VH-VL binders against Probable D-xylose utilization operon transcriptional repressor (gntR). Designs and how they scored, part 21

Target 1, 226 residues: Probable D-xylose utilization operon transcriptional repressor (gntR), of Paenarthrobacter nicotinovorans (Arthrobacter nicotinovorans) (q8gal4)
Amino acid sequence: MDATSKRLTRTTVASQVRDFIVMEIAQGRLPLGAPVREMEIAAQLGTSQTPVREAFRELAALGLLESRIHVGTRVRQLAEKDLVEAVPIRSALEGIAGRLAANNYHKHAEEVRGSFEAMKEVAEGGDRRVFAAASTTFHRSVVRAAENASLLRAWNALGIEVMTILAMASSDIPLDDAAESHRPIVDALEAGDPELAEHALTHHVAAYLPATAHSNGGVDAAVQAS
Short names: E, the ipSAE of ESMFold2; O, the ipSAE of OpenDDE; V2, 0.75 times the mean of E and O plus 0.25 times the DockQ between their complexes.

## First folded at step 7 (VH-VL; framework fv_tarlatamab_arm2)

Design m2 (from k2 with heavy chain K54T A59D, light chain N55D; at its last look DockQ between E and O 0.02; V2 from the best seeds 0.00; counts 0 for: pae O 11.2 > 2, placed apart)
Fold by OpenDDE, look of step 7:
Structure m2 (fold): chain C 226 residues (1-226), chain A 122 residues (1-122), chain B 109 residues (1-109)
Amino acid sequence: as target 1 above (226 residues)
Amino acid sequence: EVQLVESGGGLVQPGGSLKLSCAASGFTFSGYAMNWVRQAPGKGLEWVARIRSTANSYDTYYADSVKDRFTISRDDSKNTAYLQMNNLKTEDTAVYYCARNPYKYLSHFDYWGQGTLVTVSS
Amino acid sequence: QTVVTQEPSLTVSPGGTVTLTCGSSTGAVTDSYYPNWVQQKPGQAPRGLIGSTYDKHSGTPARFSGSLLGGKAALTLSGVQPEDEAEYYCLLYYGGAWVFGGGTKLTVL
């Protein structure tokens, strides 16, 4: 009876600060390229600089913040344009990953299924940021299942974590629905169907485009080309 | 040319059974999911059931309205999908269409048959 | 039970533009729900137009386009033709099952 240790995700003050900053960025209150000062954030949140610094480190690791010597910490200039440009590439890479993973799924089924279930569980908790991380973990598991090191490197270079966080922050989709939206991918992989897996992943990732991008026909071209 | 031809419709009494067939031609049948969709007279379309080939078997899904009464199946060697309908009710009266999904599961419902009429009446 | 909602009817002039919408009772429609659009003309069998939100069937006229709009799936007809008068159904995927909307009757006047 292996006690699934309910890792009580201790929401540390640092995690709260991180979440706050992510939301400020996602909602445009912290503009892209804007300087972010530890002292100001600490003052706004009524906390010490220590947890803010920790949060900054985490956010820098995620690619949302950048720190330069003598310049300080700034929000990375992730232009909406960059996201729009990156999504089609991600879609293509994950499509390839899905095709390959379908052939290798029996070796990676536990990881993929486990990450899917974890995502569903997190969805119930209602934290969109945590969900974004779980989603990224799931997608990574699929890319790993492709057993292609070059693909994984290319995928990692896109900054998937940031993309996912921004997408989730800008979306009003219930998290349970967001979780469920991954089921077709899992089903395709379990079916051992490379074409279906590619299709499921390509179209799933295409949904990460801003609504404005969909209206301009740009998404249609990217999806149709796949 | 892709063709789907439904057959097996007719008049049946409530509580009766009927088996529909959908004969497919013009494409690799095993590479597509097959669906049954019905339309009651003067009403909208209702999805009934879907069958998809997997690596080792078939997966099937049913609408709640027909669950445990209807069975969808397929014979890939005959390029035919079937719908066994048991314990038929008056509300099951409809034209029954078969439709395929590309990519073996969930792409667009691109091709449809002409339908076969099932009338459940006492 | 999940309900898919469409406009019961819409009217458009020849050459005009019209957008049909498809909403889910469970929340915003995304590509993950694989929105499909099906056309049915009077006395005819249904015909598939769009799958996976954007994917046009090979026989679908260029004037038809699928998109997402305000959390709903959308079908846009640009340059509507008289022959486009029909019932249009959307359907969404939910965990292995498909659910049809009630259909939109498009009248071309």
Scores: ipSAE 0.000, ipTM 0.515, lowest interface PAE 11.2, mean pLDDT 85
Fold by ESMFold2, look of step 7:
Structure m2 (fold): chain C 226 residues (1-226), chain A 122 residues (1-122), chain B 109 residues (1-109)
Amino acid sequence: as target 1 above (226 residues)
Amino acid sequence: EVQLVESGGGLVQPGGSLKLSCAASGFTFSGYAMNWVRQAPGKGLEWVARIRSTANSYDTYYADSVKDRFTISRDDSKNTAYLQMNNLKTEDTAVYYCARNPYKYLSHFDYWGQGTLVTVSS
Amino acid sequence: QTVVTQEPSLTVSPGGTVTLTCGSSTGAVTDSYYPNWVQQKPGQAPRGLIGSTYDKHSGTPARFSGSLLGGKAALTLSGVQPEDEAEYYCLLYYGGAWVFGGGTKLTVL
């Protein structure tokens, strides 16, 4: 048996550890700011420390965990709050992007269709983190099609990949259905309909709110009123 | 160790047909997408075709240069991917490599076979 | 037709740094094209180095890194070794199809 095959198997375990930690954060069983210990997670999941350490590094890069020398690893404080507060801003920015992109779509159609196709292909692999990255790539392609550099810079500052991870952790929607839920955006852009594209993006973004954030009634109440 | 072994290459006349095989071992074949990539003598690499796993209904994708002439398929019970090449042209002369995508990613080409030579000549 | 463009050849001294680029005839290369880098040494089968812009495959040496730079995908080798002399191919995703670049022949002198 080759060591390279075993490393690929261990990478799959690290993805499962990552998904577990994201779910624990999303469900509140691992509170914001709480310490997270490699040995305790490894014991809880019946795995070695190596895949847990890999998952910790990945989650730190995504802004869900933070590590400091001699202090340890903790759930990033305010990560969920920051993302919940960002959704109305994202919704407004992507709404504007859809309106502008509808008028420019012919120049960007290949890129937008391509990223939608990639998202559908990734969804059938079943990895929610990989799907979140592909979804973020799709939304970025729509924002690029708006041809507004200031809008793209503002959008990039919002931490959209982390927001998408939290939304996927709060939902049991099959990833194929999640990918297909983006089709109204593509259809509106292909129709060249700015108002329909704005509406599609605004309402789609509301699905990224964590369950606990829905009690505030903000963007979720507005989109459910449609 | 992940291993991909191509076979079925050889000399064929223009307009002829040939079927390539890619025998896989060292991983759970049924869960992976498989690709064919070719390299003409002295030239660069060209992606030819891809077939997705059983879980993805065996969806297939082709380069424009081979559409309607080549058919990719797989037999998961034999851990083997195939490339049926019909109506061959001299420009199809190449070493044909089998390559896999890592489980769950469409965009990574991590393991490759050693290739099998197809020569289309009259 | 879509063309992926790479430098035909580059030369670097051992221990030096070199950056290979990968452009698209359709416009700027972004993460939507899922840039991938493949190494091929003379007389050998290709080997995957990097996928999805910056993700290293198993066994890819630390001196290799992927990025987006100036509207192109980029592969940077820092601290080049003699064994890095090879051809390097970029490939890009175009909504169902993949297109390879022409390859860069890297010479280590």
Scores: ipSAE 0.415, ipTM 0.731, lowest interface PAE 3.4, mean pLDDT 83
ESMFold2 (binder alone), look of step 7: mean pLDDT 91; pTM 0.937

Design m3 (from k2 with heavy chain N101V Y105D L106F; at its last look DockQ between E and O 0.60; V2 from the best seeds 0.00; counts 0 for: pae E 2.4 > 2)
Fold by ESMFold2, look of step 7:
Structure m3 (fold): chain C 226 residues (1-226), chain A 122 residues (1-122), chain B 109 residues (1-109)
Amino acid sequence: as target 1 above (226 residues)
Amino acid sequence: EVQLVESGGGLVQPGGSLKLSCAASGFTFSGYAMNWVRQAPGKGLEWVARIRSKANSYATYYADSVKDRFTISRDDSKNTAYLQMNNLKTEDTAVYYCARVPYKDFSHFDYWGQGTLVTVSS
Amino acid sequence: QTVVTQEPSLTVSPGGTVTLTCGSSTGAVTDSYYPNWVQQKPGQAPRGLIGSTYNKHSGTPARFSGSLLGGKAALTLSGVQPEDEAEYYCLLYYGGAWVFGGGTKLTVL
C-alpha cells in the first residue's frame, strides 16, 4: 500500500497496544512497579516491536510507564502525591465536560445510561479493579457527550484508569454505594441542567482525594466513591 | 474441563410451551452469569436472556422479543440454568445455546454449549 | 430498533491481515458498549474470542486483536490461518441487553 495507508495502519496498531497496556494495569494483571518488556507484549499481541515501542513512548509521556538505566521499563509506582496533584485538574476538566454534555445529552443518553448500568452490574460482583474500569468508562462517556475533541484528548492524557484505581484503593465504600454515587451526574444530564451537571462532576471527582487529605467535615460517603 | 449441555428442545405447536435446561460442569457454576442465545436456521445469533450469579442477586434480563413469554431461572445446587418458554411462536424456531459469563466481568461469553433445537410448527 | 452492522463477508489470503468491523445504528461504538467478538466455525457451537473491546479470552490466538477504529469496534486478524475460516459475530451492550451483529463470513483462500 502507499505510505499513507501504511502509516495509518501502524499508528492504529500502536494505539491498540497502548489501550491494551492501560487495561492490563487497570485490571491488576500488570501491577504497579512491574516490569514491562517489549518482546513479551509484541508476542502476546501478535505484532512487531515497532508499534509496541511507540506505545511505550506514549505511556511514558503520560507517566504510566517509566524506564530506568540498568532496570528497564516498568509500570510507574504512582503515589498519593500523584493523585493529590491530578484530582483538581480532572475535576476542572470533568466539570466543563458536564456543563457541555448537558446540552448534548439526547445524542448520548443511551451510551451514558448503558455505562452507568454496567457500573451497577459490576458493583454487585465486588471486584474493585473491574469496578474502576467500569467507572472510568462511565466518566469517558460523559466527556464524549461534551462533543469537544480537545477536552476528550486532554482528559485521556491524565491516565484516568490508574487514577481511579488509586482512589478505589484508598476507600472502603461498598461498591453498590460507589456506583449509586454517580446517579446525581446522570440525573443532572437528563435534566439538561449545565450548572448542576458541572457541580455534580466536580464534587464527585473531588472525592478521589485520599481520605487522609480531607481536613474538614468532608464529603459524605455518597460522593467519595468512583 | 468446562461443559455446558443443553436439553429439552423438540417440536411444539404455536402457543405451546417448552422448558430448556443447561447442565453445567467443570467450574463453580454459582460464580457465573448464564445466558441463552438462539440461532434460527441459516441465520445469525440473537441474545435471548441472562440470569446473573448469586453474588448479583440472580437478576434477570430479557430481549424485547421474548419479554413476558420467557422466564430464565437457575438452581445452583443442581448446576443448571433453565429457560421456560411459553406462548411459543414460529419465529422462536432456533437452536438455543447457553453461555456463561464470570460474575466479576459481565462482558464476555467465554464457553458455549452445543445447543438444543426448538421447532415451532403446526 | 437498534441494529448492529457487520460486513456480510470478507476474503483474505493465508498469512494476510484482515479487519472486521462492528457498527451501531445509534452512533459511534465506544468502550461503553463493551464490544465482544464470537467465532463460529461451520457445524460447530460458537466460542468467545474477545470481551470488553480488547480482552482476549483464554485460548484466543495471539493473531486476534480487538480495538475501536473509526467509530466502530474492530477485530483484526494478522497472519490469518486456514482454520480461521468461520463466521464472526460482534455483540454490543445496551444498558442490560446485548445485541448481536449479523455476522461476517470470513473466507480464507
Scores: ipSAE 0.494, ipTM 0.748, lowest interface PAE 2.4, mean pLDDT 83
Fold by OpenDDE, look of step 7:
Structure m3 (fold): chain C 226 residues (1-226), chain A 122 residues (1-122), chain B 109 residues (1-109)
Amino acid sequence: as target 1 above (226 residues)
Amino acid sequence: EVQLVESGGGLVQPGGSLKLSCAASGFTFSGYAMNWVRQAPGKGLEWVARIRSKANSYATYYADSVKDRFTISRDDSKNTAYLQMNNLKTEDTAVYYCARVPYKDFSHFDYWGQGTLVTVSS
Amino acid sequence: QTVVTQEPSLTVSPGGTVTLTCGSSTGAVTDSYYPNWVQQKPGQAPRGLIGSTYNKHSGTPARFSGSLLGGKAALTLSGVQPEDEAEYYCLLYYGGAWVFGGGTKLTVL
C-alpha cells in the first residue's frame, strides 16, 4: 500500500474517531472535564493510536478537547463565558447557513426533516444531553445544506456540540418545547425562503444565551447587527 | 428483564385479517415507542410500523407496503402493542417481530420478541 | 423509494477485521440518519447492536464499532470471533420511517 493510501486511510479513521468522540461528548458518555486516553479510545474502536492522536488534535483545535502537559487530554470544560462569546458567532453562521440552505433545501430535505423528527423523538426520553446531541445533528444538517465548506469549518470550530449541551443543561425548557422551537426553521427552509430561514435560525440560536447574557445586550446587539 | 412476546400469528387466506399482539414486560412500556418488523421466509428484515408513546400522541408511522392496510396501536394499561392487519396478501407472509427503541439515544432496536409467524395462503 | 444498500456477503478469518457498510440511495449517510445495526444469527430473533451511528447496546461486544465511512454507515468488527457469524442489517431513519438494508451475511472461516 503506497504512502498515499495509508494517509487516506489514516485520515478516514481519524475522522471516524473524531466523530465518535464528538458523539460521546454530546450524549454525555464523555463528561465535560473527563480525561480521554488515546489507548482507551483506540481499544474501544479497534484501531491504532495514530489515528486517535490525529483525532485528538483535530478535536483540540475545535475546542472540544484540551491537552495539558503531564496531565493528558481531557474533554474541555466550557465556561458560561465561552457560551456567551460563541453564541453570537453561531447565530451569525447559522443565519448564513439558513439563507443558503433555503436555496438548496430540495437536495437536503430528507436529512433536515429526518433530523428534526428525530429530535422530537428523543425529546420524549427526557435526557437533555441526548436532546442536545439531536439538536446539534439537526443544526449540522442545516449547515451542510448550505453547501459551503468554509461555513461548515467555521461552524465546527465553535464546538457546537458542547455548547448545546451546556445550553440545554442550564435551561429548564421542556424538551418537547425545545424541539418544537425548531419548527420555524424547518418551515422556512421548506418554503424556500432564505430571509425567513436566516431569521428563524438567528433568533433560535440567540435564545441559547444564558439569561445573564441577555441582560447585557449581547444577543440583541448581534441580532440587530445582522 | 425486558421481554417482548408476540402472539396472534397463524394461517389466513388472502384478503383476510389478523391481529397481532406484543406483550411487554420488564420496563416502563408507556415510555417507549414500539415497532413491528417482519421477515419473510429466507428474506431480510423489513420495518413495518411504529407507534410513539402517549406523550407524543401515539403518533404512528407505516411502511408504504402496508400503509392503509395495517394499523399499529397500543394499550399501555396492558403493556401491549398491536398490529391489525387487513386485506392480507401472500407477500405479507413473514415472521413478525415487535421491537422497542429507546428514545434516550434514539439508538438501537435493542430488544426484540421471538416473533410470530403469519402465513397468507389460499 | 429509498433503498439502503449493504454488501450481500463478507468473509473474514477468526481474529481478523471486517467492515460492513450501509449506503443510502438518497445520498451520503450522516448521523442525521441515525444508523442502526442489528445482528441476526440463524434461527434466532434479531438483536440490536448499535444505534445512532456509534452507540453500542449494553450487550454489544467491544470488538464491534459503528462509524461513518465514505458517505456510508459502517460496522467494524475487530478481532472477529466464530460466534460473530451472522446476518447483519443496517437501518436508516428517514423522517419517521425506518428502512432496512438487505443485510450482510458474514462468514467466519
Scores: ipSAE 0.432, ipTM 0.754, lowest interface PAE 1.3, mean pLDDT 87
ESMFold2 (binder alone), look of step 7: mean pLDDT 92; pTM 0.939

Design m4 (at its last look DockQ between E and O 0.42; V2 from the best seeds 0.00; counts 0 for: pae E 4.6 > 2)
Fold by ESMFold2, look of step 7:
Structure m4 (fold): chain C 226 residues (1-226), chain A 121 residues (1-121), chain B 109 residues (1-109)
Amino acid sequence: as target 1 above (226 residues)
Amino acid sequence: EVQLVESGGGLVQPGGSLKLSCAASGFTFSGYAMNWVRQAPGKGLEWVARIRSKANSYATYYADSVKDRFTISRDDSKNTAYLQMNNLKTEDTAVYYCARHYKYLSHFDYWGQGTLVTVSS
Amino acid sequence: QTVVTQEPSLTVSPGGTVTLTCGSSTGAVTDSYYPNWVQQKPGQAPRGLIGSTYDKHSGTPARFSGSLLGGKAALTLSGVQPEDEAEYYCLLYYGGAWVFGGGTKLTVL
């Protein structure tokens, strides 16, 4: 029991470091491109460097941090190109999630409806970063409802939280409209219609593409073709 | 400095009524949702009610235990939230706190010191 | 009947580490429930510590951190101080309503 408590605490600390850094990026306290130092994070969170290195490795694998020899670790510099490349992949993964979730929705309905209602409530506050976090929480609840651990791991690897913040920062869409645009997803899941749910999620995610990318192809054209 | 001050507590008979007030200062009151939370003697905290801002149509939410007996309201011109409590029961005996949410659904960040309501014959 | 469950009491030595947990009768606790943590010392009003699972209130000491662990929300105190002796409440969001847990009495010996 004693050894188990210490191991669980170390493992929990690594997850806490990971989640802390993601939230700092999402809230803008760690800007894109900013350095992130193991010793500084360890001191700030009152922990050793070992769980911090574990968190850094995981975040680098997720594409949120990058390391350069002799320069150190920093938050990746993300741009429009990253959205153009990531959105089709996210769209495909969430389309699959919607199709699977439609068959499992009754077991997850409270969570999915609750996260949709939270997103609508947050939209009324007008804070675009808070909305982006609530939107990501909603999409994660749908992916969880798919009950596919491999899908959830793949989805998490895309850096969804940061990408959603970038998309919202580049948009003038009123937050109430952005929240309401998720209703077709909930409706399709409640109807238990896998094909409609897949379409609703694919269409919704495709709208994250910048307008300039739409004119040159991308997910919108791919979705229409399928 | 953010400050919340509750008032209006006291002794009341079962079936009676009381109206609590929460006077707010140090922030733009009209932009925040406000909550009432209660704590019975020797017991834990229980969320009671919430009212949203004017921008959110003053939407209200209630715990099942008080639904249809309690009414939350606000007067933004006075920076004050209210809790009208009707048909009071002995189980409503508690210290009633007013609390604010920061960043919507993030923190119950500021609390008042509470006002005691005692429902007893 | 939705119930939010916490350990009734926990004990930790000064300088030690302790983790408080917060479970839901409806299933696993996720970020969709917007877990919050509040602290209450004897004879005092509650004080907000953490919201939205991870977000610290401006006055929350660095030794406090929030997380999700094993299907529950968790509050971890690392390097516990004697002044941390208090009751800690979790609360979860259920699409418009909040539900408090029963509270954990933390003893620092």
Scores: ipSAE 0.296, ipTM 0.711, lowest interface PAE 4.6, mean pLDDT 84
Fold by OpenDDE, look of step 7:
Structure m4 (fold): chain C 226 residues (1-226), chain A 121 residues (1-121), chain B 109 residues (1-109)
Amino acid sequence: as target 1 above (226 residues)
Amino acid sequence: EVQLVESGGGLVQPGGSLKLSCAASGFTFSGYAMNWVRQAPGKGLEWVARIRSKANSYATYYADSVKDRFTISRDDSKNTAYLQMNNLKTEDTAVYYCARHYKYLSHFDYWGQGTLVTVSS
Amino acid sequence: QTVVTQEPSLTVSPGGTVTLTCGSSTGAVTDSYYPNWVQQKPGQAPRGLIGSTYDKHSGTPARFSGSLLGGKAALTLSGVQPEDEAEYYCLLYYGGAWVFGGGTKLTVL
């Protein structure tokens, strides 16, 4: 049993609230631009407002929430430019993750495979936001499989959940196809091929760029050079 | 209103066979995965089998304890899920529940009232 | 064989707060395992409460909340009511199959 998998992490109530809100956003229960009230979240979670406020601060720092005087707190409305800036970074991080995960896949195969299958099932429902959450769950499982805490922290700081929501909302790709597009990643990891895994992930993530961004040659050039 | 109604339970001898049915209503049955879960008297819940929707090729999954003996199936035209149980053992004695798995793989939100299967000589 | 572990029993006073946990023998529980929580009261059929770690069923009271805690799935009841006395099961997703925990008997004194 891998010592990493048995590591109990200290989770604060605030962190739990944060995670909850992220999932609410990812699954569309908190739409982009929607108001978020501390008291309502506290009531929903059966907690005090204090940890919720802390969670709001954290989420604001991550750019997922925004607070304005006299308006309150809202889910941030993401712009296309945010995706364009973040995708290359995500690609690089997940490429590294794939390479590392390929060497450790046997320890994480169940989680990765499971999340892949779950994503395929979610695709059937046709809800793009829910699919985005499942996709993020899969990608996170791969990053975890890399067994690199620094990598995971950097990846988490990008706000992948919201990015993925934006990407899926802006795409007309059928969800079943979107799900299937992850298969090369799984296959590469199962093959234990670091190079193949890196390639599969970098190419996959590059596809999250809007068509307009692809024309500017930025991410494709980086992927081809790797 | 979502309803699940199990039927087909009864007394059977070891080595015998029984087929359970789960009649569904109040929702689009074809769009949901269905599960069988059982509970032995005075014991906890045990997941038995799962069948996915048509869109997922009716893929089936089984607990190790029932693998190769039980078969889960469905007829979407009848809004019914089935559990064919062969080579029954005394340890298969339980209340058998069918449970809907909410779309998007969210939760086991609706359960039937269960049907009792007793395997005894 | 994958084993899902829960507290066999917990006791809480009315109005109190209690947290149930769900651990996996395969390692830390994450969202990838899509933790679910099911409630069963004596003599009744099971009822789904939580899915996908945090997602509450429409009939789930607000005092129930799901989370990840210390590498485990967690169900927290804040402001426990007498009617919350029941068996609580967690189940985790493993590549298409599900595995139930042993259940936690929650007693409200």
Scores: ipSAE 0.020, ipTM 0.571, lowest interface PAE 4.4, mean pLDDT 86
ESMFold2 (binder alone), look of step 7: mean pLDDT 92; pTM 0.942

